VHH binders against Methionine synthase reductase (mtrr-1). Designs and how they scored, part 4

Target 1, 246 residues: Methionine synthase reductase (mtrr-1), of Caenorhabditis elegans (q17574r271to516)
Amino acid sequence: TKPFEVLVVSAEFVTDPFSKKIKTKRMITVDFGDHAAELQYEPGDAIYFCVPNPALEVNFILKRCGVLDIADQQCELSINPKTEKINAQIPGHVHKITTLRHMFTTCLDIRRAPGRPLIRVLAESTSDPNEKRRLLELCSAQGMKDFTDFVRTPGLSLADMLFAFPNVKPPVDRLIELLPRLIPRPYSMSSYENRKARLIYSEMEFPATDGRRHSRKGLATDWLNSLRIGDKVQVLGKEPARFRLP

## First folded at step 21 (VHH; from v12 with D101Y)

Design w15
Fold by OpenDDE, fold request of step 24:
Structure w15 (fold): chain B 246 residues (1-246), chain A 123 residues (1-123)
Amino acid sequence: as target 1 above (246 residues)
Amino acid sequence: EVQLVESGGGLVQPGGSLRLSCAASGFTFSDYDMYWVRQAPGKGLEWVSEISWSGGSTKYPDSVKGRFTISRDNAKNTLYLQMNSLRPEDTAVYYCAAHSYEFYLSPSEYDYRGQGTLVTVSS
């Protein structure tokens, strides 16, 4: 299924956003417009938002890769002829002509905890011997528990890792290769009527940890909170594929 | 060269058991989540089981839950699938597959996949 555009027609808090006792909930209504005729929603169905990565975080990563200055230059995507991955193809929703900024904003999941293959790349991308040693420990068999405890369980993002290891300068092509695909985020519809879907969501917050210096809201939460009446957003009508939420 | 080689398939009677193995080479096995998928005649690929890179997490569909057990030995670069209480509907070619991230369940999203081993359950 291909993403399509919907219109935000209402956005409001249903709980006191300043209350410390009650979780903040917000209600958003989107209009499917002409696309509604093709959609057969049932009770319990979810709307899948194509949530972009935050611009500041994307810039930070691109800067660390040393490619921020060319982030908006058009480039053509091609499949690496040396790839051993099965069914290697450019997804239909991704344009062949793109930019680094666009890829990191809309195609790559930079908030997912880096896998061990990516940690190895980070280890190889630092001139600091202490950083290299620690990163190699995390991606070693001996460091399995450490990796789980300090990277996977806390859910550290790529940015968190780069903050923790300031001398790491990963090659952008390796990031593109190893980062997972950015997947749409599902939200259950509270109602669907007259081409309009209503959803209610609770804010998701991640606390500060040793690896995550600052508390942050979930990617989708931040994005949804930024939505205003009149905004046009990309969505998928139904579950595009089987996946688990981070 | 990346290789995943499945073995252990064969003919078994209903209610019987088989143990499949998958030998991995050409990549860092311990860095990847591993999966078993199967393809029955005339059907598409079906997810059968999942195990995280650390072995700390396993998942199964309802169709095989309680009967199949996935495990791995990272020191030996080997993935296993213990299949008990086999049924005729379990007849399929079984493949081992690798992925860097655990949140993908679609067989089309796997990085690597073996050639498969045939399991036939018949009286």
Scores: ipSAE 0.157, ipTM 0.598, lowest interface PAE 2.2, mean pLDDT 87
Fold by ESMFold2, fold request of step 24:
Parts: sequence; C-alpha cells; structure tokens
Structure w15 (fold): chain B 246 residues (1-246), chain A 123 residues (1-123)
Amino acid sequence: as target 1 above (246 residues)
Amino acid sequence: EVQLVESGGGLVQPGGSLRLSCAASGFTFSDYDMYWVRQAPGKGLEWVSEISWSGGSTKYPDSVKGRFTISRDNAKNTLYLQMNSLRPEDTAVYYCAAHSYEFYLSPSEYDYRGQGTLVTVSS
C-alpha cells in the first residue's frame, strides 16, 4: 500500500453527442509504466489517488504557524508515549522522517471543517482577547448555533478560520496531532490495457464512502479536473474492490 | 496523559445485562462525540453506538437497537453503555472511542480509542 507515481496521458470530457447527462462526466487515462507488471488490475477495480492539498493553502497555514521557512527541512514524527491517537501505530499518512511541507501537502486533511478540539487549540493560540472569546464561544453550548451556521454549514477550512482570526498562530505540532489523515480517493477503472487505466468520473457524483463532502470530495474533483497530459500523480497500489473511506 | 479506560465487562449468561463504563482523562471530553465499538473473535471492528458531544443525539445499528443504551456524563467525563438481553453474538471486546470530526460511514477512524473490556455471553 505504498504510493507510486503514474503519468497522465489523456484528460477529456466524455461527451455523448445525443445526451445532455454525459456532459458532466470526464475521462482520464493514466500510464502505470513499469508498475503495471506488479499489479493485476481489471476493469471495475479501483485506483486510489493521493490528492494533494493546494499549495497556497499549505503555505498560508505553515506561514501562520511560523514554520514556512523550515518547511522543507527533514523532521522526525513519532507517537508521543503520553498522547496516543485512536490507532496505536503511527498513522499511515504520517511518515517517521519527512518534511512539514510533505505532511501538510499529502498527509493531513486541511480542508475538513475544524471540529471543537481544533477550534479550542486556535483559541489557545491567540493573544487577542476578542478572538479568544469568540473561538471559545464557538466551542460552547451557547455557541452551538453559531458554530453550525458559520463554520460547519459553509464548510470553512482551517485556512478560512485562520484568515478570519488573523492573530491566531497555532503550534504546528498540535495541528499535526489534531488534523485527520488525508485519505486516498477511489475511482473505478472503466478499462485497463497496455499499462494504462481509464477512469470516468462525474463532477457532481459523491462516492458513498466519502463522508467529508466539502473537504475530500471537492478537493479530489477539483484536482482531477486540473490534471493535464504529462502530469505525474501519486496513487496507491491495488485495494479491495469495495473501499470504505474512514 | 490522554486515557480512555473501559470497565464493566465480564462473563454473563444469555438474556443477562451488563453496564460498561469508560473513564476519560487528558482531553476535553465534552468536545467529542463518543462511540462504542466492538470486535468479535476473528472479526473486524463493528460500530455499536454513538452519542453526540452534548448527549442530545444517540444512534444504534439494528443489531443492538432496543437492547443497548448509550449515555454520557460530561461532569464526570464518563461514557456508559447499558447492555440488556445479551446474546452469544454480543461476545466481543468493547472499546470506547472519541471523535472530533463527523465521518459518514467510518466507525474505525477515531481520534482516541481505549484498550477495551471483554464481554463474554455464554451459557
């Protein structure tokens, strides 16, 4: 289940000259190259794309944490013996030796609307008493309506929250602890021949296993739409035919 | 530091009852939706119950609905599961779990999970 690189060799709209419904579908072909010999794909199998976070959002977050200037330095991630996530092992999206840029670009979900624990960290990370009070209100029972109306329903990301609260400077280690894993998105192959896989997807379709509508679905579709011939993309190896996203 | 400690498991005959507790520490308990999940021998994790951070909403799968009741006491940082009319199929290790993000269909992606308590239902 290690990522490997494939090459985009075509990207086009699937246009049925007799149907308006087909206008919302696109087809992408990727070339597995030498990796094809290791993988026994058949039509209907899924390809899991490792969809990166947008560079501008990553840079903004890392700058606000005060660590953009060291974003490409190697660092070591480890499970703190005193603070353990729900999985006792290091999450598969977090490497033992990596860079901050790699973590925030490929491993952490920065688009999912912040939950109450993350908002509390934001409240703890500002010296502005008005920002602190407002963020704590969003975490309270009194502020439950406001949280739903202004954060959850609009689908505000971490970057959106940081923009709205300009004096918040969160510790990067707390973000690494609290942000969820960025998970690969499955897309079924319509064909697989000569080391190339074709995928057809709908711009309006949401997979049943992807419950993070604004963060994961929107990110993956926008990213797929941005691909051009010659782009190199990361994918996971073959997975079970039915994938349930955590 | 962060801990979820389950208790109340044991051996019980079919038709019996057990009450599980989960003591939470090292994090703000009231920020998290809480869950009970279980793992039967040789099987994967199965979602058993969910309660919202405030306690205002509870959910159950059909396999336990009407027999199990989840509750929480935010003042005591404790999660509970009352299990009635137990059946041999309920035999499993039961874990409490905490989650700060909503996920549509994943009982296995949790921020924190305890070490579990064994429930054995056998005559």
Scores: ipSAE 0.011, ipTM 0.460, lowest interface PAE 9.2, mean pLDDT 74
Fold by ESMFold2, fold request of step 24:
Structure w15 (fold): chain B 246 residues (1-246), chain A 123 residues (1-123)
Amino acid sequence: as target 1 above (246 residues)
Amino acid sequence: EVQLVESGGGLVQPGGSLRLSCAASGFTFSDYDMYWVRQAPGKGLEWVSEISWSGGSTKYPDSVKGRFTISRDNAKNTLYLQMNSLRPEDTAVYYCAAHSYEFYLSPSEYDYRGQGTLVTVSS
């Protein structure tokens, strides 16, 4: 299915936001407008939000890659047809024209904790020998406990890693290769009538850690909390069919 | 080029054994946790086994635990699945797979997946 645009028509608290005894719950209402006539949604069905990555984090990553100045220039995303014909993520025959900002804002998941392959790219991408040594240690057998304690358990994102290692300047093409694809986030409708859907969600917060000096809420929660009446957002009515290679 | 090539499939009788292998090239194999997944005719993908990048941790669903053993040889860039006590319900195309992010997700979200090797268990 194709993404379509809906309008935010309310955003309100369901619980007392100042109560320390009750987890904060919020409700948003989106208006499907004329598009609703072609859709058969019922309460309990999911709305899949195309949640963009935060602009601040995208800009930070692109600046660190040395490509922020060209982030809005058209570029051609392609894969070597001879090398990646069986790659499950990108068909070997596809050439896609887009911008780096669009890729990092809407297509790539920058919030999942990096695995060892991405950390090795970071290690290869710093001029600071202390940073390189530390990053390589995180990829080593001797550093397995540190990797778990520093990266996996705290859930550090790529931006958190780049913040912790300020001299790392990764090649943007390696990030495009190694970052997961960003998928739409499902939220169940609590009600749907008169072309409007109401969604109730709970706030989630990631506490501060050594590598991420400040707490933050989850990506979708932060984005939903930022929505204002009159905002237009992209949604899917159900999870997109994933392309599969046999 | 990035390739995962499965081999070792074939026809085997119930109770028999097969050993699958997956030859990896075009990426640093020892950086990736590796997986076997399978797809029975007309069904979705099912996770079959997982092994950590170093080989120090292995995991199995109850459906194959005790019968299947995953292993890897990082010096040869090769992943293995020893399948013992095979049953007709093990009939499937078997794929090796990898992903670069830390958390396991749906089998359809792996970074790399091979072309598969067919295992048929019948009398």
Scores: ipSAE 0.000, ipTM 0.321, lowest interface PAE 12.2, mean pLDDT 74
Fold by OpenDDE, look of step 21:
Order: sequence, then C-alpha cells, then structure tokens
Structure w15 (fold): chain B 246 residues (1-246), chain A 123 residues (1-123)
Amino acid sequence: as target 1 above (246 residues)
Amino acid sequence: EVQLVESGGGLVQPGGSLRLSCAASGFTFSDYDMYWVRQAPGKGLEWVSEISWSGGSTKYPDSVKGRFTISRDNAKNTLYLQMNSLRPEDTAVYYCAAHSYEFYLSPSEYDYRGQGTLVTVSS
C-alpha cells in the first residue's frame, strides 16, 4: 500500500515540556480526510507515520561520503549485477529515479545501530590505522563484547560512528546496500472519531554515552514534536512490508 | 561466491530426530544472524528458528518450540538445527538463511538462502 497524506489538526503538550522531572507527552490529532472511508480502524489500531531522517544528519553522512555536492542530482537505482542476494529487487514503493538525499532521508534507516558488516565497511574506509584497528576489533570475534557494549546496546547511529571515527569515509553505494529500510513508525490511536485519529506519545531520549557525544531524541518522537497544526504528513494505513534494498 | 549448503535431511518416523547442518561460505558468517525456514508441499515459507550472530539469542515459533534447537559454530561457519519429536507436519524442505539485521525480517527477505534439504516425517 502507498502512503497517503493526512492533516495535523491538533498538537498540544499534555505535560509541561519544560519539566525535567516528567517525560514530555504530546497529543496529536490527524485528519484522514477522504481516506477515512477506506480505513477500518478499530480501537487499539496504530497509525504508521512515515518519519524522515533529520536533514542535518543526512547532510553529515553525505558529506562524509564525499557526495554532498551531488546529493540532489537525479540518479537511477539499479541492482548490482554482481549481487548474490536472493531475489534482489527494487522495492515497488521506491522510485527508480531518485536522489541520494531523498534515499537517505526517506528510505534508509541511519539511526539503527550499524551491523557488523557495515562496521567492516567502515573499517575498510578509513585512512587512519588506529581507527581501522578499532573498527576491526569491533567486528571481530574477539570484539563481540565491545561491539555489544559500545555499539549495539547504546544504539549508536551511523552518524555516531562517523563522529567517533572522523577519518572514515564510507562509500555511499555500500551504505545504500547495507543500511536497513527506514520503516514507518506505529503509534497507537487513543481515539478515532469523525475521520480523526488521536495519539498520545512520550518523547524518547537517548543519553550521551561513550559513543554518542550528546543526548539524542528519538527519530519519530522528535519528528512528531516538530509537527504543527496544518502540517501534512504521510502515513500508512497498515503495517508496512519489510524489505531490503538490493 | 556465497554458498549455504544444507545437509542432514531424510526420512524419519514420527517421534524421531534429525540434525540438520548448514555450511556457509563466501561471506563473513559470524556477521550474520542465521535462520532456519521451511516450506511444506503446497505451503508458503515458514520461519522455524533464528539465532543471533553471536549465538547468544535464539527464537522459535510455537510450532517447534521445545522440539527444535538452533545452534551455530562460527569457527566452522556452520549452522545446526536439532529436531526432536518430529511430526508429520514437520515434513518440508528446510533452508538455512542469513540476514544482517535482526529487526527487519520476513521469510522471503533474507540476504542469503541455501538450496534446502528435504525432511520427511512419515510412518
């Protein structure tokens, strides 16, 4: 199913956003408009928001890849003929003609902790021998604990890794190949009436760690916090299919 | 070249046991979560087990939980599936599959998958 547009008709804080003692909670109401007729929501159903990656983070990654200057140039996606992935195909919902910026903004999950395959790519993409050594350690059998403790458990993002290893310049094609799909984020409806769905959510925050220099807000909740009345957002009416990029 | 080669399948009586093996090559085995999936005649692909890259986590569907045990030897690039208390409904071609992320999986969306080995449970 294709995403469709809904309208934000209300957005308010239900808790004091300045309180440091209480997690920030916000209530958002979206109007499904004409799409409501096709949607048979029941209590407890979830809205799946198509959440984009932060622009600054995307720019940072593209810059590190050395492709920021061509990030907005149209390109055609093609399957690597040498790929050994089974049934490699471009997902139907992904346009064959796109831009690097668009892909990294809307298609690729840059917030998920890099897997070991990606860590290896990072190791191969640095001119600094110390960085290379450390990254190889993280993706080695001996470094399993370090990988878990340093990367996986704290949930370091690709950006976090790139910050931690400043000389890494990953090839953008390998990132596209290895990064997981950016999946729409589900939020349970607190109510659904008159074509309008209401949801309440708490802001997520990830604290600073050894690998994350600063606290980071959750991708989805941070984005939701940015929504204002009148905004149009893309949603899915059902759970999205999972896929990998070829 | 990436290869996943399953072995150990065969004919077994109900209540019997089999141990499947999957030999992996052509990729860094220890970087991938591994899975067993099966396809019964006339049915779709069904997930039957998963194990994390480190071997520290395993998961099973209710259909095989308590009967099947997945394990791996990263030093040998080999995945195993111990199948006990086999039932006729376990009859299927069993495939080993590899995936680099635990959280984005469907039975049809693995990075690599073998050719399979046939398991037939019949009296």
Scores: ipSAE 0.152, ipTM 0.586, lowest interface PAE 2.2, mean pLDDT 88
Fold by ESMFold2, fold request of step 24:
Structure w15 (fold): chain B 246 residues (1-246), chain A 123 residues (1-123)
Amino acid sequence: as target 1 above (246 residues)
Amino acid sequence: EVQLVESGGGLVQPGGSLRLSCAASGFTFSDYDMYWVRQAPGKGLEWVSEISWSGGSTKYPDSVKGRFTISRDNAKNTLYLQMNSLRPEDTAVYYCAAHSYEFYLSPSEYDYRGQGTLVTVSS
């Protein structure tokens, strides 16, 4: 299934955003246009949004890797057929063409809290001995509680880790290898009629903490909240493909 | 460069036992939580077992709990699955898998998967 474009035709509040309520609900309506003729949707079915990563976080990561200046240069992806992992290099392989910006914006999940292998790469990518020691501690059995308390539970992203460890300059190819794939996010339709789908969703917010510079809503919620009437967005009509065996 | 190579599958009678092995290379094995997943003919992937990166924690779904035992040897970069009291419904291709992100449990989120080994349980 390939992504297709739909048009935002409304973006409204279903609860007063100025009330003292703990939780705000938002509503958007998208117009499927001619694509609706080939799709059989009912209320309660899911639409899968291709949610891009925030440009500021992508640029920050690419700058830290030392590759922001070539982010829009075309490069060739190599896909390991046995593991279905993506490798990227600037020429040398017969593979799909893309850019680093496109990969980090649409293909890689930069918001999921880093796992131990990624933290080890960060540890190996700093010249600061204090940063290296702390990052190796987070990978160790002795640091298991600290990893839970300071990385997993707060939900720190890669960008949060790089902010906390300013001398870490990771190799971009290792990030491409170790970051998970960004998958489209499902949202149930509250209604579907006349080629238009209405979605009602709730805001979830992560408060600012020592590891997170600012209070942050979830990736999909922030992106949905940014949509305006007239915006065009990419969706999948059915559940996206997952990792497949070679 | 990453390789996960399963072995030990085969034909076995109901009530029998098999021990699967998975040899890992091309990545730091001890950094990864490891999994066994299976795919029965005509069905999707099903999670079968999980072992933490250190080997200190194991988890199983109810369908195999008490019959299957996952283990790992980090010095040998090898994952194991001991399968006892096998049933016809255990017939599947068994894959070993590696995952570094513990916040998600979907089989589709594994970082690496092997080629699989077929286990057939029949009379």
Scores: ipSAE 0.005, ipTM 0.435, lowest interface PAE 10.2, mean pLDDT 76

Design w15
Fold by OpenDDE, fold request of step 24:
Structure w15 (fold): chain B 246 residues (1-246), chain A 123 residues (1-123)
Amino acid sequence: as target 1 above (246 residues)
Amino acid sequence: EVQLVESGGGLVQPGGSLRLSCAASGFTFSDYDMYWVRQAPGKGLEWVSEISWSGGSTKYPDSVKGRFTISRDNAKNTLYLQMNSLRPEDTAVYYCAAHSYEFYLSPSEYDYRGQGTLVTVSS
């Protein structure tokens, strides 16, 4: 199933956005337009939004990789014929020519907590022996608890890791190889009528922790908060498992 | 070069046993959760078993629970599947697969997967 475009027709706060005691809730209404005819939503179904990564965070990562200056240069994607990696497959409908910025913005999940393989790459990408040691510990059996407590449980992003380990300069090709695919985010619809779907969402926030010096909002939260009436957004149908890279 | 090479498949009678092996190379095997999946003729990919990176946790679907046992040797970069009490419905191509994240999306969404080994259970 390919993503399709819908129109934001309403965006409003349901709760007082200035209240510190109550979590902010916002209601978004999207119009499916002509696509509605093909969609048979039932109560409880979810809308899957194709949420892009934040531009600033993408820039930060690319800068740390030393490739920000070429982020918008066209590059050709190729699959190593000897690779057994399934995630590296380029869908037939995806143009092989892309940019690093595009890939990191729309294709790669930079907010997912890095797995052990990626952390190992980070360890190998620092000249600081203390950083290297700590990162290797997080990848070790001995460091399992630390990994869980420091990385997994708080849900540290790649950017969080890079910020926590300032001397790490990972190779961009390894990031592309190891980062998971960015998948659409589901939101249960409150109603579906007259080609319009309504959803209510609560803001999700990740607090500051040892590996994250500053609190941040969830990827989808930030993006949804930025939506305005008239915006066109990409959504996917009911089966995110069949999501193709844009 | 990342490789997962399955072996041990073959023809076996119902009630028989078979042990599959998967040799991994080209990546840090111990950093990945490993899986066995299978595809029967005309059917989709089915999850068969999983084992955590450390080998401390294993999971099975009801279809094979009590009959199949997944194990791994990280020192040898090898994954195993002991299959006992085999049934005709177990006939399939068996694949080993690797995943680096603690979430399961679908049987088709693994980081790496081998070419598979055929298991045929027939009288």
Scores: ipSAE 0.352, ipTM 0.723, lowest interface PAE 1.4, mean pLDDT 89

